# VH-VL binders against UPF0179 protein Maeo_1037, part 3

Target 1, 145 residues: UPF0179 protein Maeo_1037, of Methanococcus aeolicus (a6uvu3)
Amino acid sequence: MDKRITLIGSKIAKTGNEFIYCGVLEECSECRFKKICHDGLIVGKRYRIVSVRSAKHPCIAYGDGVKVIEVEPSNNFTILIESKKALEGLTLSHSDIQCNNILCKYYNLCHSEGMPEKYKIMELHEKIKCPKGNSLIKATVSTIN

## First folded at step 11 (VH-VL; from w5 with light chain Y32W)

Design x3
Fold by ESMFold2 at other seeds, fold request of step 13:
Structure x3 (fold): chain C 145 residues (1-145), chain A 122 residues (1-122), chain B 107 residues (1-107)
Amino acid sequence: as target 1 above (145 residues)
Amino acid sequence: QVQLQESGPGLVKPSQTLSLTCTVSGYSISSGYYWHWIRQHPGKGLEWIGSIFYEGDTYYNPSLKSLVTISADTSKNQFSLKLSSVTAADTAVYYCARDWDEGDHPYYMDVWGQGTTVTVSS
Amino acid sequence: DIQMTQSPSSVSASVGDRVTITCKASQGIRTWVAWYQQKPGKAPEPLIYEASTLQSGVPSRFSGSGSGTDFTLTISSLQPEDFATYYCQQARSFPPTFGQGTKLEIK
């Protein structure tokens, strides 16, 4: 895959972490690092951090500064899916899980951002114990390219 | 109380389109998840043909994919199978089935229709 | 596709016997297997889901077990109405697949 150099907040700059590139912030429009931070990244695309340089740099958008990272596109990521929909190998139409409990430890897996209209189930993992009683299974899914 | 019933012609000529309808009673198709078609050839056992999710997504056995169309008509509470360009190899008993309603895993069939025999011959 | 292989292909047994039917998957399927009973001239009917969960209304003489690749269906005391063909079916991966069936003849 095509690897790129960029910068990300020091708190989340860890090998193996993933993020969704959301575009240039207004605060970054005049930043001297703008080209390095943003060139070659696609808005809405998920990236995986493959290496992190230890030096911190100042950044208006990240209070603890940023670190230089190398990233690659990530087509696979983990979400929670309603168990009754989830067969390995199916391509599902995206729909939100009905839950507004933002304090739930699973919240971000239930409300993953950057989901395309459809995704393919690559692997099913364990069912989780949902506090609201929803029947959910953890899955690795792939975006349709 | 849920019942499924297949209907359609029992005899189809080679190269024609086989068309079957499953009528669902005692349960709304739009309340369910997957709705399946399965067939049984003499001497070959059960073969899953395809399914439709209640909002219209379809899934077909890769061995049949270019020949199969499944659709649903929620106003009639029916879902249908079309198999194009049939040959004698498509002679089978055809079943419709509902995905396991009370479970938490898909692609188990809890309610089956009675089956309808389709013979392909000229 | 995941192949499901049943053993034996057929069995003859007497009323009251304990009968065990085996199903082997070509790769690990966890417990995502169902068992169906098909009586002559009828559609298949569910017996067991998730390797061991008995469908409502199925007699307690039926039980299932297994995980991974090896699964069993057991009838603890065979009754005359248990004459049928039994199929296992995996629900691990698309497309779902069935075993070839085990024909139980009551002698």
Scores: ipSAE 0.682, ipTM 0.880, lowest interface PAE 0.9, mean pLDDT 87
Fold by ESMFold2 at other seeds, fold request of step 13:
Structure x3 (fold): chain C 145 residues (1-145), chain A 122 residues (1-122), chain B 107 residues (1-107)
Amino acid sequence: as target 1 above (145 residues)
Amino acid sequence: QVQLQESGPGLVKPSQTLSLTCTVSGYSISSGYYWHWIRQHPGKGLEWIGSIFYEGDTYYNPSLKSLVTISADTSKNQFSLKLSSVTAADTAVYYCARDWDEGDHPYYMDVWGQGTTVTVSS
Amino acid sequence: DIQMTQSPSSVSASVGDRVTITCKASQGIRTWVAWYQQKPGKAPEPLIYEASTLQSGVPSRFSGSGSGTDFTLTISSLQPEDFATYYCQQARSFPPTFGQGTKLEIK
């Protein structure tokens, strides 16, 4: 498994914790550590913390600072699923969400790169406010192979 | 308006296959999402057997998985249940049901068939 | 599997009484619970969706509440047609499961 170095808020920087990478924050766009924090991470992908370095560093996004961590990809990833299909524990066949709005902030979760033909729903999160009115829920899913 | 009706033999011998069909009227099964089979043993509560998504994916109660088959024929607006190798423990009232129409969460049942009693005895 | 445990198993009550039936999930299910009413010889009928939302056409004397693991169904003033068996059902995770039922009988 490819390990990566990044930074995360010091309060949640514990070995064994997992998180979903949500992308570059707006307040981080001019940060001197932007490359180290974000390079090599995929939006919506789950990562597991495998080591934590003790030194804290200042960060505009985290008032208690950040710590350097080593992470590895989880087999799980986050997508949006039509709410009426989504029960935790089901294995669904992939079908496209009908949406052509490439500027939508959820576009990458509706059109995730490398989506498998089938996936198992591991965890359901919150419903989102789709601009087109689609009834969608965030889900952590895994490949079944 | 929407109606579901179970049909099939009311008496099945042990070790045979129980076979039931649910006929849907007033609603197309391809307009829905999940279509369910549920049973109720004498004097007992309800047990979910399985479901089919109209495009063909099936989901079975793990306690019954190797014994159950659910299929659909959208051109006849029907879906069917087969339970193989039945025993007296499979004696029950069998219901078909539609996934809840008004919600945006699956696996609530809003329309049920009238139920059909299946007795397994020698 | 998430176990749904109903209490009480049976209730004897009179027309006009207030009755509360409870359902407890073996783990958190948010508000993903439904309630059904079943009269003898009939199919179950939905009463409540998502813990507290009444199905269209259900009398307002029925109400539901709860979240997490503890849920209640309340009938504020019993009518003769309310004597039936009531079931809760979780829709949090596969497979869906039902409570064992609560039989409401006439005193």
Scores: ipSAE 0.691, ipTM 0.877, lowest interface PAE 1.0, mean pLDDT 86
Fold by ESMFold2, look of step 11:
Structure x3 (fold): chain C 145 residues (1-145), chain A 122 residues (1-122), chain B 107 residues (1-107)
Amino acid sequence: as target 1 above (145 residues)
Amino acid sequence: QVQLQESGPGLVKPSQTLSLTCTVSGYSISSGYYWHWIRQHPGKGLEWIGSIFYEGDTYYNPSLKSLVTISADTSKNQFSLKLSSVTAADTAVYYCARDWDEGDHPYYMDVWGQGTTVTVSS
Amino acid sequence: DIQMTQSPSSVSASVGDRVTITCKASQGIRTWVAWYQQKPGKAPEPLIYEASTLQSGVPSRFSGSGSGTDFTLTISSLQPEDFATYYCQQARSFPPTFGQGTKLEIK
């Protein structure tokens, strides 16, 4: 596996969590942790946290501090798909779910960043109860590359 | 109400291309999800051939993948099957089918065509 | 591919009998199975979706049950029009696959 060490906000530093690396923030341009936070990470690439060290460190970008984490690249995403499209093993063309409710608890699963044009359904999970009545199922999908 | 009807030649010579069309009436292909082709060999069970999502995404049985082409013509409300380089093993009754419209899970067939018999022989 | 194995391959029964047909998947498919009825010279017709949900217009003497790998279609009191071949079909994973069929014949 291609594992890396980095730092992330303590509130989101949990094994299994994923994030998209967005690059060096302006707040971090002269931070003493800059190299360890950012070396070896590719802007726009998705990573999954595989381990978390318990020690918390101060960071001006994260008010509750940061923790040291080990990450690996993630080609798998958890998203919501229209249930009527979703058969395990199909490769679907990505289609945005039209919903502007940014406060919805499922918002990030409906509007996943960095989604490729096509994806393969690796595993189907549970159907969810969409507040707008859409028939959606949670799925693990992978990039075709 | 909703009806599917297969059409095409009933007799095809080996090595030729089998070409079938499914005409859909009472329902717009663009309103649906998946549109399927299924065949049934003489005295045998059912084999799924492939499907098309009305916007053009196609899915083929891996055993037939290099030989099958499915396409749609939404202006005629039709979708079509081409099977190239046929042999006697392709002799079957061919059905078109609609994905279950009322459900919330794909790849169940709710409306089938009558079926058309295709014989591959010299 | 997920294999669907039906049992028995054929059954002879009389009008009024209770008939059960089973379908076994080669791996877990939750409840993502359908049952179809095919009369001679006709296309298959849906009976049951999602293991146990009857299609609209299907007589209540038909019922389905099961989850995981083992599924059953039951006809509680056989009628003359029920003599046909029955197929199960999984919709868990690509490609969809059918059982080999169970022919129900008059005794």
Scores: ipSAE 0.665, ipTM 0.877, lowest interface PAE 1.1, mean pLDDT 87
Fold by ESMFold2, fold request of step 13:
Structure x3 (fold): chain C 145 residues (1-145), chain A 122 residues (1-122), chain B 107 residues (1-107)
Amino acid sequence: as target 1 above (145 residues)
Amino acid sequence: QVQLQESGPGLVKPSQTLSLTCTVSGYSISSGYYWHWIRQHPGKGLEWIGSIFYEGDTYYNPSLKSLVTISADTSKNQFSLKLSSVTAADTAVYYCARDWDEGDHPYYMDVWGQGTTVTVSS
Amino acid sequence: DIQMTQSPSSVSASVGDRVTITCKASQGIRTWVAWYQQKPGKAPEPLIYEASTLQSGVPSRFSGSGSGTDFTLTISSLQPEDFATYYCQQARSFPPTFGQGTKLEIK
């Protein structure tokens, strides 16, 4: 596991939280923390917060400041899968759900970023009936390797 | 209207490869999800062998994994089972089956073939 | 693997009797269980999916119930064509597994 030290807004700096790194913001271009805040993170990758340091630091991008956190790549995702494909323990090839409704409340679970070519179903949760009528199930999946 | 039929040799010698084909009529394999092979030994219950997803991914019973190959030929609307290094313990009735088409959960079998008896004997 | 244990292994009954067959999973499977009927010399045929959902063409005298680990198949009034072997099957986790079967015979 490749662990990194970075900073994130103090309101969301909680162990167990996950986030997707979106890159350097324009307002951070001259920030003194730019190197530590962004170095070693890959745009589009998921990270899990494994520890949080209590001290806050001022930040232009976050109104209540930032905290130092340790993160690691997250190989586990919660996504939506077609119910008819989903048996716990199967390894599936990733296939896009046919829906491009950006305004859908499930959009990010249907179009998860950073998905590998294949994933293993670790746990199935509740079934979801999407607005377009697709029969979906929420699942925790794990990447292969 | 959907029918599945198993075909292949009914007698196979020990250590050889058992090879069966399931021909699907009245339904396209690519319209379905999982396609299964199941067997039943004399005087015993049902044992799931493996399945293939229509796009090509295969899944095998861990107790048989190194001995089993399942493949599909969508142009012929067929899927096949190969079981290598057979012994007398592989004597059974072999069934192919379709995953439940109308449901919202996988690995329920809705249409079964008639079954074909394979005997492994010298 | 999830083991499915059926009880009894066999039952002898008369036409008109009410018969209950049970199936126990070695761990929770929610309602993800199917029941199949197999007559001698024939392939299994589906009766019930999802613990209680009766399949098309199956007589209403068949019913299923249960959740978690304990499931039942009930035939409310046996008919001559119901004498067969019955199997439960879990669809919770890979690999799918079947119970050992329950043979229902004429008394």
Scores: ipSAE 0.689, ipTM 0.887, lowest interface PAE 0.9, mean pLDDT 86
Fold by ESMFold2 at other seeds, look of step 11:
Structure x3 (fold): chain C 145 residues (1-145), chain A 122 residues (1-122), chain B 107 residues (1-107)
Amino acid sequence: as target 1 above (145 residues)
Amino acid sequence: QVQLQESGPGLVKPSQTLSLTCTVSGYSISSGYYWHWIRQHPGKGLEWIGSIFYEGDTYYNPSLKSLVTISADTSKNQFSLKLSSVTAADTAVYYCARDWDEGDHPYYMDVWGQGTTVTVSS
Amino acid sequence: DIQMTQSPSSVSASVGDRVTITCKASQGIRTWVAWYQQKPGKAPEPLIYEASTLQSGVPSRFSGSGSGTDFTLTISSLQPEDFATYYCQQARSFPPTFGQGTKLEIK
């Protein structure tokens, strides 16, 4: 695994969180952390946070500051998909699951950030009991950044 | 109520393109999920050829490589199979089928057409 | 691809007999198996999905069981109209695959 050190906003700096690296902001062009914050990251690539340092540092781009994190590339991740679509090995076009219950225990699996237009089903897991009656199955999927 | 009917030429010459159409009645193709083509060789079992998802994504048996094209015409409630560069090995009964409508798991077939025999002969 | 192997390839049995047909997957497929019946000159028709759930209208003498790699279709008391070829089919992984079929002949 290619682990790297970078900085990210303190509110999203939690182990297990993922993000897509979008490049250097224009506000950061003269920042003294520019190299450590951005060096070695690939624009458009998804990363997973594997450790977080507790100290906060000031940042012009993040009002509540940043924390030092260690990240690794993430090509596979877990989502919920409609069971009737889901056969292992298929490449599906992404479709939103219509639900706005932010308190649902499955919310983040139904509303994964940065979903690509298409993804491939690598492995199917268990069906879940959706409170709204949607027929959903947990899956490990692969994206191409 | 739901009926699927295959149509197309019963005799095709080697190296030509086999073209079949499945006409769906009593059900809209856009209401379903996957729509399948399956064939049965003489004295052999069933072979899945491919499918189309109702919005247009297609999936093909890797054993048929790039020889297969499946398409849909929603305005006619039809989906079609083209198999290019046919040989005698493509002689079979061809079926269209609907993905199991009431299930919560894909790739079970619940309604089949009657089948159409295609012979590839010199 | 997941291979589905049926046994026996053919069987001859008398009316009233209990008949079993087996299907073995080359890897675990949980319960994602269907069974189809095909009478001579006709298209296949579904009998069972999810290893054990009977399709509506299928006589109760048909039953299915199994999980993982080993699956069984049972006809508890064979009737003359059960003369047919039977296929299992996995829906675990792309591409879907069928067993080679079991031909049931009634004596």
Scores: ipSAE 0.669, ipTM 0.878, lowest interface PAE 1.1, mean pLDDT 87

